# VH-VL binders against Ribosome maturation factor RimP (rimP): the designs that were tried, part 24

Target 1, 164 residues: Ribosome maturation factor RimP (rimP), of Thermodesulfovibrio yellowstonii (b5yjx5)
Amino acid sequence: MNIKELKDKITDYANIVGEQEGVEIVNVEIYPGGKGLTLRIFIDKEGGVTIKDCENFSRAIEAILDVEDPIKSSYTLEVSSPGIDRPLKNKKDFLRNIGRDVKITTKEKIADNTFFIGKIVDVGDDWVRIEIQETKIKGSKKKGKTELLFIPFNKIIKAQVYLG
Short names: E, the ipSAE of ESMFold2; O, the ipSAE of OpenDDE; V2, 0.75 times the mean of E and O plus 0.25 times the DockQ between their complexes.

## First folded at step 14 (VH-VL; framework fv_zigakibart)

Design T3 (from S5 with heavy chain K59S T104D; at its last look DockQ between E and O 0.63; V2 from the best seeds 0.67)
Fold by OpenDDE, fold request of step 16:
Structure T3 (fold): chain C 164 residues (1-164), chain A 121 residues (1-121), chain B 107 residues (1-107)
Amino acid sequence: as target 1 above (164 residues)
Amino acid sequence: QVQLVQSGAEVKKPGASVKVSCKASGYTFTSYYMHWVRQAPGQGLEWMGYINPDSGSTSYNEKFKGKATMTSDTSASTAYMELSSLRSDDTAVYYCARDRGYYDWGYFDYWGQGTTVTVSS
Amino acid sequence: DIVMTQSPSTLSASVGDRVTITCKASQSISSYVAWYQQKPGKAPKLLISKASSLESGVPSRFSGSGSGTEFTLTISSLQPDDFATYFCQQSYSTPLTFGQGTKLEIK
């Protein structure tokens, strides 16, 4: 089994456990560690993930791994929340962060800019609307009061929560 | 020059369906949302919904959910709106309108000439 | 839904008159208001965006003002070409909504 196949298998197990524990699987990473392989699983849920959630998830997935034994070598399991580094990619992601500042990079120039910082004020099925602060706009030639910027999801390269 | 050209007037019986087209030219079709606006005889303007031609995503006014279906053909730079189960109160002029987008989202800078749909028994 | 209450419904005026049309929003919508002109048998034409930004090619006798919940369209000196129906529209949130319209007719 190659690393890709292993990752897929671990992801499947993670999704099963996620469903049982009521958490979303954000990402699964497998990389060489000090004692064999390190499995890092990022989980999330509405309202945030607690330490207890991580513990419960870890216990559950370890039980599966012990039975299925997909890893030939020793491994270390790490379960954590993605935190503010989690990319915002879809409506659910943006809805979860309404009222928060986000940084967005776009595929094309909007008023000569491709980088924006603003507060999420509205979210649609395929767009986000952010309130742009003058002090948060890099390279902007626009002057005046705060403005709402409408950005379709498919025009976004990357978006993340921004802590100024 | 930006132009939106809609299909011709339609006369339908109750219960029938009609599909109105809106052909766009003079700009990149997929770069702008297309909205549809209804105007009953002697009445005001009513927003029906929009389509993002780039992704195919649509959003409808709740009043027109189940009544209107918006689609687009990027190869033809054409937006379509189909009205189903037509009733007499669906009689109106229907407009397609381009959304300016971004900082000016929600402003309709170009309009089709309108398509009159008449529903009568 | 945000309701845009437009007044008056009908306005009779003469060439050269100063006329004002008002729209009231059911909630604060900042400056996200557009004004359209529509002539019989024609599609609406965008005149003003962002409550006060005059569109290119629109005569300077047209102006828009207001913020929050109160908005006005003003024609400083009415011309023959200005007799039409006018609509306000909010772009603050979906569903997008229009005022009832104001028919400006010749006295």
Scores: ipSAE 0.802, ipTM 0.958, lowest interface PAE 0.5, mean pLDDT 94
Fold by ESMFold2, fold request of step 16:
Structure T3 (fold): chain C 164 residues (1-164), chain A 121 residues (1-121), chain B 107 residues (1-107)
Amino acid sequence: as target 1 above (164 residues)
Amino acid sequence: QVQLVQSGAEVKKPGASVKVSCKASGYTFTSYYMHWVRQAPGQGLEWMGYINPDSGSTSYNEKFKGKATMTSDTSASTAYMELSSLRSDDTAVYYCARDRGYYDWGYFDYWGQGTTVTVSS
Amino acid sequence: DIVMTQSPSTLSASVGDRVTITCKASQSISSYVAWYQQKPGKAPKLLISKASSLESGVPSRFSGSGSGTEFTLTISSLQPDDFATYFCQQSYSTPLTFGQGTKLEIK
């Protein structure tokens, strides 16, 4: 199956789950990422989307994906609202999100990687420090080794809150 | 070979200022934060702050805000620290120290030889 | 601010002794501790990073351990060259802070 056909199928699944969970599907994106494909699903609802809404939707869509198994490789699932998908750019952005997971792409390789997912644990005048957490693997959560990674703001291409 | 070479000893009167230099060689100067550490005579080590040479951004230990000013000249691969309104209790050895960064932030792998600043009447 | 409390302040030992220096943090800092050796008139030298990672060129008789709030530097068989002052330092959060130092005197 090609990417367009996969996107249509995932959108169909997402719409089914959306009706069950009381949320609307705003958009579905599929693109190459860390462990294979990245599936990004934007949801919304009247009165605003909560973190619990994103968690519930993620759990439900993962269940369908596990049963139907339309993706042969590993994949990363991201569920967000349009508002929480905005980039984190400055000290205030990171400070507001201390304790939350963030995904960061860097301008240069750090230990052979340019993409990181971790919890924001400290923010300085020109840097963020994240606790590196395991990347989700299809339907499971396994604890990896935890390390603190110090990233200067001027080395960041993009940073966003990570749900999941 | 990585090397940090600091300017020579200074003797100053109270109220004066001093600017200590730290010239780096053997690595890409803008890839690493440069920190400054103070050691008063017979005392331990005290972190003063850093400069990010790539952006010019600085951060200071609250104890040294208003006392120390950290700058760098990337074309000369040199970091500077200026101390203002010197008092006798500013008498110390001042070190520059390189930070490894990223996963190894806050570990100072290379140090300058130190600059003794003596403040006396 | 994270206070690093080092003990003992001074230590006298003989060549060949096993020596242990302790550093206690005022809060949990995971394993984000460095140990430095400083000889009189010289800059500090990094011995150990991340509580237990031995730096290149440092003799294997040096080792570090600990996590959370309590950390140790151990010299398994003291040599004459080990006469120095030793400092721990936390790299967990700013301001970066050092212990007060331990002066190791060879008997």
Scores: ipSAE 0.677, ipTM 0.849, lowest interface PAE 0.8, mean pLDDT 88
ESMFold2, look of step 14: ipSAE 0.600; ipTM 0.816
ESMFold2 (binder alone), look of step 14: mean pLDDT 94; pTM 0.960
OpenDDE, look of step 14: ipSAE 0.694; ipTM 0.878
ESMFold2, look of step 15: ipSAE 0.590; ipTM 0.816
ESMFold2 (binder alone), look of step 15: mean pLDDT 94; pTM 0.959
OpenDDE, look of step 15: ipSAE 0.753; ipTM 0.919
ESMFold2, fold request of step 16: ipSAE 0.641, 0.635; ipTM 0.839, 0.819
ESMFold2 (binder alone), fold request of step 16: mean pLDDT 94, 94, 94; pTM 0.960, 0.959, 0.960
OpenDDE, fold request of step 16: ipSAE 0.792, 0.798; ipTM 0.959, 0.955
ESMFold2, look of step 17: ipSAE 0.674; ipTM 0.855
ESMFold2 (binder alone), look of step 17: mean pLDDT 94; pTM 0.959
OpenDDE, look of step 17: ipSAE 0.702; ipTM 0.880

Design T4 (from T1 with light chain E55Q; at its last look DockQ between E and O 0.51; V2 from the best seeds 0.56)
Fold by ESMFold2, look of step 14:
Structure T4 (fold): chain C 164 residues (1-164), chain A 121 residues (1-121), chain B 107 residues (1-107)
Amino acid sequence: as target 1 above (164 residues)
Amino acid sequence: QVQLVQSGAEVKKPGASVKVSCKASGYTFTSYYMHWVRQAPGQGLEWMGYINPDSGSTKYNEKFKGKATMTSDTSASTAYMELSSLRSDDTAVYYCARDRGYYDWGYFDYWGQGTTVTVSS
Amino acid sequence: DIVMTQSPSTLSASVGDRVTITCKASQSISSYVAWYQQKPGKAPKLLISKASSLQSGVPSRFSGSGSGTEFTLTISSLQPDDFATYFCQQSYSTPLTFGQGTKLEIK
């Protein structure tokens, strides 16, 4: 059995589970890792994928893998959102993820913080605007429920999709 | 102490161009977006657009696309706005204004003194 | 584009009066509104951001309120220095837009 044939089988199983669990299959990767093979399945859904979505998908596909037993060696199953390993760097990256939570580290302090978690609400040519639900602003006398934060891309060290 | 100093008044004929300067001091020029706002005689304020001095990225109010060109020179801490193909209705005071940024984006805490551009037939 | 409509366009008042200027947005903009004061021949001066946050150095007789579509600027006891034109401005989305202005004149 070759890797391409195994990938096709795993993809078929993943699509079946995806329909059941209400998620879309973006990609399936199979590569060697420590003890054996690593199966990495990327799932997505409108509004973003949560940790519970990944857990539910993992349990469902593990059940199929137990029955069909397509991998005779040991393996590790990883279920994640697409782009979780990739930083968001440019306008296109942020636009694709409008409505999703992002974690951003900035080059300089903004109200005593350099780390922010918020929902992407708007994207310009060189900036992103995120909605922070719980105020992370220290020293503010006004404790609003949500705030919009405007961040130029060149002030961002790293930005990644925030799952769950 | 933050200061924005604009170039002097200009009188132009229709069809000419004008380039207004706005020299910043007292802060890190590249850390703040610079906006341009116009005010026709006896009228209100009208947002024209902004430039990010660090990247040169701009956004224009659609009304001024093709009329205004915004640039900056980081070594001189100076923003520029050029108006082309001037018409009599371009007669106005033109202000540069600094954006507070981040949580206070879109609020202009410091303004230049204004540059009067007069376009006469 | 979000239209900001101020009322009144001109207001005559005496020193010591309480005055209120109203600004209405054409759509909900949460609290993303600023108020500016402008005297003849001068640049505008930021008075209030986020509907109610008084800027440093602005006298406490100035206050702002409102959210959604309606916003007010109040001067609790008018002083001679307060006769000027006042503008509201939304910072919710581009293009940024100003109200048409309210000229506060001495009676």
Scores: ipSAE 0.578, ipTM 0.789, lowest interface PAE 1.1, mean pLDDT 88
Fold by OpenDDE, look of step 14:
Structure T4 (fold): chain C 164 residues (1-164), chain A 121 residues (1-121), chain B 107 residues (1-107)
Amino acid sequence: as target 1 above (164 residues)
Amino acid sequence: QVQLVQSGAEVKKPGASVKVSCKASGYTFTSYYMHWVRQAPGQGLEWMGYINPDSGSTKYNEKFKGKATMTSDTSASTAYMELSSLRSDDTAVYYCARDRGYYDWGYFDYWGQGTTVTVSS
Amino acid sequence: DIVMTQSPSTLSASVGDRVTITCKASQSISSYVAWYQQKPGKAPKLLISKASSLQSGVPSRFSGSGSGTEFTLTISSLQPDDFATYFCQQSYSTPLTFGQGTKLEIK
């Protein structure tokens, strides 16, 4: 099983537990750690995630992992809230952050740039429009110019709230 | 050179359907949103909606929801708009127009020649 | 929906005249306005984007100005080829909307 496949399985398990525990699965990360693999699962819920929520989720997901045994090596499980570092992945994520600054990395160059910081001003079913505050390309003719940038979601590699 | 070539004029009876095509060339079809704009005789321009040929996602003007269906065929670099349950007030010239995109989203830099759809009993 | 009110609906002018067409938005749309020229039986042609950005190949006698809610298209010296219908359009938000149009006729 490759890491991608494992991630998919863990995500599936996480979603099951999330439904049971009343929490949303925001993200699942798997990376090499000191004790084998580290599984980091980010959960969220309306009103905020408590320590108890994390503990309950952790116990539940471990129970599944013990039964299914998808990981052959030792692993460390980390469960936490995403906080301000919550990735924006879908329309709902962007909608809740309208008016906030976000940083967006795209998979392809848009006007010779792949990194943008701007305020979300509009959101569609498959796109976000941001007011650009800063570009990271030196010498760009658009440097320092405030403009609205239309970005389809499928062009985004990652997006997060930006606090500056 | 960017070109949008639309299908020929259509004459339909009320209640019928019509499908207009817009063949794009001279650029990467999936890289640009395609919009549709209507113009009734002697009237102004009316935005109908757009399609993202890359994802197939569409957005319609509320006025045309249920009336217009936008699709695309990436293999043919062609956008389609189907009008259903045609009425006399659907008589118009229909244009496909390419969105300039990104920083210039919402600006139509290239247009088809238009397709006249006439609905008469 | 953002309403674009264009004025006048019809304008008669002579060759060499300075002509101004106005478009008013129902709300502030910053500078996200385009101007199109349409001749009879032809598709519209983009003249100006972002309120004042002249498109490639468009004569310099055309200019756009404005921000917020009021925008203008100006032809400094009208040429015979300029008699047509002009439309403003907002690109600020969907649904995208056009002005009613201004028919520029020869006096």
Scores: ipSAE 0.581, ipTM 0.824, lowest interface PAE 0.7, mean pLDDT 93
ESMFold2 (binder alone), look of step 14: mean pLDDT 94; pTM 0.959

Design T5 (from S4 with heavy chain S31D, light chain E55Q; at its last fold request DockQ between E and O 0.42; V2 from the best seeds 0.67)
Fold by OpenDDE, fold request of step 16:
Structure T5 (fold): chain C 164 residues (1-164), chain A 121 residues (1-121), chain B 107 residues (1-107)
Amino acid sequence: as target 1 above (164 residues)
Amino acid sequence: QVQLVQSGAEVKKPGASVKVSCKASGYTFTDYYMHWVRQAPGQGLEWMGYINPSGGSTKYNEKFKGKATMTSDTSASTAYMELSSLRSDDTAVYYCARDRGYYDWGYFDYWGQGTTVTVSS
Amino acid sequence: DIVMTQSPSTLSASVGDRVTITCKASQSISSYVAWYQQKPGKAPKLLISKASSLQSGVPSRFSGSGSGTEFTLTISSLQPDDFATYFCQQSYSTPLTFGQGTKLEIK
């Protein structure tokens, strides 16, 4: 079984456990570690993931892994919240982060730019609207005009929470 | 020139459904969101929601969720709004309105002539 | 939801008068306000976008101002054709919301 196949299998197990534990599987990573393979599973939950959630998830998925034994070598399991590094990919992701600053990279130029930092102010099914603070052009007395930028999801390459 | 032509007045009984159409012309139908706005007799304007004809995504005012269903037919350049389970308080003029565009999203630059829906026993 | 409180609900004025209509937003919406004119039996007409941007074909006697939470529509010299109902609308976030309207009547 190659790493891709293993990842898929682990993801399946993770999803099963996620459903049981009431957490969302954000991502599964498998990479060589110091003692065999490292399985890193990112989970999330509305309101935030607690340490207890991680522990419960870890126990549950380990139980499955022990039974199914998909990994031939030793492995280390890491379960954590994605934190601020969680990509924003869909309406739900953006809705969860309304009021927060995000950085967005687009596939094409919007208003002559492809990179934006702004506060999410509104979210549709297929778009996000962010408030961009126009940096005072050094020397211009013009009060930075707040601009709302409408960004269709299909034009977004990458989006994530931005910690200023 | 941009034109939005809506279907004619409707008279319905309570509990019935009505589907209002809004035919667009003079521009690329799929390039602009189409909004729906309601105006009860003697009352103000109320935003109901919008549809993106490109892909068919919609967003509804929570007040009209379950009441209004917005659809579109790109081949006919026509937006539709269906109202279900009609009640007397659904009596109003319903407008389709074109969104001005992504850069000026949320502004309605062109309006249909309105469709009067009357719900009476 | 953002509430747009429009005032006054009714305004009586004479031709040539300067009239002002005000809208207050329940929260800051920057400059994302539109003003519409509606005549009886007709659809609203967009007059001003972005608080102060006059639309093409709209007479220059119409002007909009304001930012944040307070916005005003001004008609510098009222003309007979201006007697109508006016609405403000915020375009900051959904649900999009309108003011209650101001009916401008002949005094």
Scores: ipSAE 0.796, ipTM 0.956, lowest interface PAE 0.4, mean pLDDT 93
Fold by ESMFold2, look of step 14:
Structure T5 (fold): chain C 164 residues (1-164), chain A 121 residues (1-121), chain B 107 residues (1-107)
Amino acid sequence: as target 1 above (164 residues)
Amino acid sequence: QVQLVQSGAEVKKPGASVKVSCKASGYTFTDYYMHWVRQAPGQGLEWMGYINPSGGSTKYNEKFKGKATMTSDTSASTAYMELSSLRSDDTAVYYCARDRGYYDWGYFDYWGQGTTVTVSS
Amino acid sequence: DIVMTQSPSTLSASVGDRVTITCKASQSISSYVAWYQQKPGKAPKLLISKASSLQSGVPSRFSGSGSGTEFTLTISSLQPDDFATYFCQQSYSTPLTFGQGTKLEIK
């Protein structure tokens, strides 16, 4: 079946499992990756999602997938808490992720680059300041320098948590 | 080419207010944060806060919250700083200063000529 | 608040002298220090950013160094135009703070 039909079917299964496991389904994504398809399901609950919540949901959804067998090729199932792929747009988004790495694309070049990866170290009402990781010097044990970059929100096209 | 021109000196009585202007030219006004810095007679420099002319977002040094109000008019490329309920210890020179931004945030590359505000009773 | 402490408060020197002004931060601020020159009745002028980056149009006799908590401004051969007050300023975090100033006077 086509990807749209598969997504709808997987979403239906996910909603059934979500009601049973006491979690909300935030989003379902299906895309090519690794060994065939990657199926990614975002779940949420009041008070936050734990690793145990993700494991319980994964086991339950996999049981339905085993019986219904809607995906004929190999696939990878990923169950995650909300916000992992969610764009960061406002002060609250950045504050929730202070101390984490972010990838940011800017509207204009800054020192000849428009793409940046760095750790969120400070957040204001309309800006974020990130610590840019510099590549290690080849063959050296010395730690590379880091730089702080101040980016007003109105200069950002897109920002997302970066996991590596 | 970049220039910041401030309004002229003011002499005020305690309790009055004053609004200092800072007109920018030679660059895109909305691309740079504008800061205000005070210098009391014979003393050092004291950061008061900033405004982002793009959208009007501000941050104040806690010392000046409730005393200073920073605004801007993008159509006139002008930043403003208003001081309310003036006291004699508000007597100082007030500067506007442009923030370089990005990797050079917090470095002031261009300054206004300063506006002297004198409060005497 | 990050306190920036300059020394000396006043420095007397002659044309041709090598002059060093020191600025100490109350916490590590990496290299996020600027140096400004101010002449009487005038606005400050940015000389150095990021502890050591010389601004365009500033004479090469000015240099800056330091990282962490201690920073220096050096004038290698003092000229008549260099008699002024000098301020360090940290850009590491708000509130932005300045040192109390060093007045460089003719001996």
Scores: ipSAE 0.746, ipTM 0.889, lowest interface PAE 0.7, mean pLDDT 89
ESMFold2 (binder alone), look of step 14: mean pLDDT 94; pTM 0.957
OpenDDE, look of step 14: ipSAE 0.628; ipTM 0.860
ESMFold2, look of step 15: ipSAE 0.730; ipTM 0.877
ESMFold2 (binder alone), look of step 15: mean pLDDT 94; pTM 0.959
OpenDDE, look of step 15: ipSAE 0.509; ipTM 0.767
ESMFold2, fold request of step 16: ipSAE 0.697, 0.699, 0.704; ipTM 0.852, 0.851, 0.864
ESMFold2 (binder alone), fold request of step 16: mean pLDDT 94, 94, 94; pTM 0.958, 0.956, 0.958
OpenDDE, fold request of step 16: ipSAE 0.787, 0.791; ipTM 0.957, 0.947
ESMFold2, look of step 16: ipSAE 0.665; ipTM 0.819
ESMFold2 (binder alone), look of step 16: mean pLDDT 94; pTM 0.957
OpenDDE, look of step 16: ipSAE 0.487; ipTM 0.747

Design T6 (from S5 with heavy chain T104D, light chain Y92F; at its last look DockQ between E and O 0.52; V2 from the best seeds 0.58)
Fold by OpenDDE, look of step 14:
Structure T6 (fold): chain C 164 residues (1-164), chain A 121 residues (1-121), chain B 107 residues (1-107)
Amino acid sequence: as target 1 above (164 residues)
Amino acid sequence: QVQLVQSGAEVKKPGASVKVSCKASGYTFTSYYMHWVRQAPGQGLEWMGYINPDSGSTKYNEKFKGKATMTSDTSASTAYMELSSLRSDDTAVYYCARDRGYYDWGYFDYWGQGTTVTVSS
Amino acid sequence: DIVMTQSPSTLSASVGDRVTITCKASQSISSYVAWYQQKPGKAPKLLISKASSLESGVPSRFSGSGSGTEFTLTISSLQPDDFATYFCQQSFSTPLTFGQGTKLEIK
C-alpha cells in the first residue's frame, strides 16, 4: 500500500467516524514522524471543536484502525481543529468565506503567477473570483491595480484564509 | 488562429429538439470556458450560460434552465448546445463565444459565426 | 440580475462626427464592462474590455470610459466602416447581461 492509498483509507475511516461523532473531516495528513507515521486528522463542527470532541474522535478512529490494521508500522495519531489554517477545497468552503482574504496557489501560471492573495467576491459551482489588491511579484504590469481574478477550482492546488 | 465554427442553420417544428455544435480550433479547448449567447431577430444579445470544457461544469441563465443543455467533447474540441421543446420564441441566432478567462473572465474574445434556428409550424 | 440600460437605441450620424453611446448599470460594477460591435449577419466583435481597454486591431478612434454605474463608448470621428450596432456588456457577475444595443446608422 502506498501513501496515497493509505491516505484514502484513513480518510474513509475518518469519514465514518465523523458521521458517528457529528464532526466534519476537514483534512487528513500522513507524514513520517518520530514513531513511524504520523496521522493528522483535522475535524470541525458547527460551533467549534472541543477537546472532548477530539478525544472521542481519536478513540473511535483508533478502534477502527486496530481492527482494520492498515498501517504496517507504528503510528502516531493527532486529532485537532483546523483553525484558521483550514483549507478551502470546495464551493461550500469558499462561500462561507466570502468577503475574506484568501491565499491561493494555482497549478498553472496565471499571468506569470501561481500565488495570489485576494478577497473572495464571488463563488460559483466550480470557480472562485477574488479581488486582488497587491501583486507580490516585482515587475508585474498589473502592479497597484485592483483586479478581479477568476479561478476555476481545478486549477487550485491549495487555498486558505489569509489574515495578513 | 483561434476559430469557432458552428453547425449550419436549422429549421424545426414546435416541440422538437435541436443540437448546435461549436468546433474550436487554434487553442487548447479545455483551457477556456465556452459561452452561449442568443439573439432573437431584431433583438439584443442574451447570455444563456457557459460550460467549462475541462470539468464539464455548467452555469445556466435561469431563463434557459430546462431549455438549454450544454455539453462538450474534448476529443473533438467541440461544444454543444441542445434546445428542447422548441417554441416559436426560440427562433434566434445562437452563438458560441470563448471566454478570455482569468483576469478577463466574462469577456468574449472569439465568436462562432452563429447558428440560425427557426421554429415554425 | 444586473440590468444594463443602453442609450440611445438608435443614433443617426455622419462620417466624421463624434458620437457617444451610454450604458448605465443597475448597480456598481466597477470597470467590468465590454463593448461589442455587430454588423448585420455577423457575430459581435469585442472592441473594448474593462471599460476602457482597447482591443488589439481596433482603431484608436474608439474609446471607452466610465466606472461604477455609467459607461460610455466614444467614436471620435466616424468612418464608413463604423456604422453598425453596438452593445455594452457587464462581466461583473452572472448572469452576464448586455445592453439593448445602439444602432448607429448613416444620417
Scores: ipSAE 0.573, ipTM 0.804, lowest interface PAE 0.7, mean pLDDT 93
Fold by ESMFold2, look of step 14:
Structure T6 (fold): chain C 164 residues (1-164), chain A 121 residues (1-121), chain B 107 residues (1-107)
Amino acid sequence: as target 1 above (164 residues)
Amino acid sequence: QVQLVQSGAEVKKPGASVKVSCKASGYTFTSYYMHWVRQAPGQGLEWMGYINPDSGSTKYNEKFKGKATMTSDTSASTAYMELSSLRSDDTAVYYCARDRGYYDWGYFDYWGQGTTVTVSS
Amino acid sequence: DIVMTQSPSTLSASVGDRVTITCKASQSISSYVAWYQQKPGKAPKLLISKASSLESGVPSRFSGSGSGTEFTLTISSLQPDDFATYFCQQSFSTPLTFGQGTKLEIK
C-alpha cells in the first residue's frame, strides 16, 4: 500500500474517531521521522481544541491503529491543532475560533481604519461580529469601553488569529 | 440621496402568492443588507429577516420561515420578498429597510414607503 | 429572543410638555437600542441610535439614554409635529425585535 493509500486509510479511521470525540479532522500527514514514520493528525472543533481533546483523540486512534495495524514499521503519532498562522476565510473557520482574538484587514475604511483587532463574539453565514476595546484613559486601571463591529466576509481581505 | 421605492398595493385571495419589490437608488446596492419588516393593521412592527444582496445569503425570523422568500437582483438594484400560501392574517404593510452596517449594525436608516398586501375572500 | 417591553402603551400630552417613554430589555444589551417615530400611513423614521446618538436632522428636543436593560426616550418640549407612535428596537442580536409601541396623543 503506498503512502497516499495509507493516508486515505488513516484519514478514514481519524474521521470515525473524530465523530466519537466531538472533533473534526483537518489534515493527516505521513512523513519519515526519527526511526520510522511520523503520523501527524490535525484536529479542530468549534470553540477551539484543548490539550485534553488531543489526549482523548490520541488514545482512541491508537486503539484502532493497534488493532488494524495498517503501518508495518514503527511510527510516532502526533495529534495537534492546526497552525494559528492560517487565514480564517469562511464561517467554519471563524466559528471554531469564537472567544479568541482575531486581526482583520478590510477592503475599505471603517471609521478611518482598515485594520482591527477584536474578540470573535458571533458568526453568521456570511459575517463575523468582533468586540473591540477602546482605550479611554492611558495609564488608568479602569477598563476601557468596548464596541461590537459587524463585518461581512466579502469585506475582509485577511483574517488571522491574534496572539498578542 | 438614498431612496427605497416599493411596488404598489396588492389584493389577493387566500392561498395565492405575492411578490413585493424594493428598488434602491443613491447608493451601492450590494454594500448594505436589506431587511423586511411587517406591520399588521393597527399593530406594531415585526422583523421578518434580511438578505445580503452581494451573496444572496438570508436569515429569516422563525415566525416567517416557509412563508417568506427573500431574493435580490443586483443588476436592477432591487430586493424582493415573496409571500406564499396567503392567509387573512398576512394582511399587513410590508417595509424594506436598509441596515447601516459595521458599528451600526441593525439600525435602519432608510425605509421604503411600504406595500399594503390585503388578503380577502 | 430578546423581548423589548415598552411603557406606556398610550400617552396623552399637551404641546410644551416633557414626555418620557421607557423600554426594557429581557437581557443586558449594552447600548444597542434604536428609537423610531412613525406617523399614520408613513414608514418609521430613525431618531436615535446606540441609545443616545441623535440622528442627523432630528430636533434637539429629542434625547435618549440608558444602558444594560432600561432605556428612555425623552421629548423636552412637545411640539405639534411630535404626535406619533414611537418604537424602540434592539440591535444587539438577531432576531431583531421591537417594542410594542407608544402612541403619543393630544390631550
Scores: ipSAE 0.639, ipTM 0.837, lowest interface PAE 1.0, mean pLDDT 89
ESMFold2 (binder alone), look of step 14: mean pLDDT 94; pTM 0.959

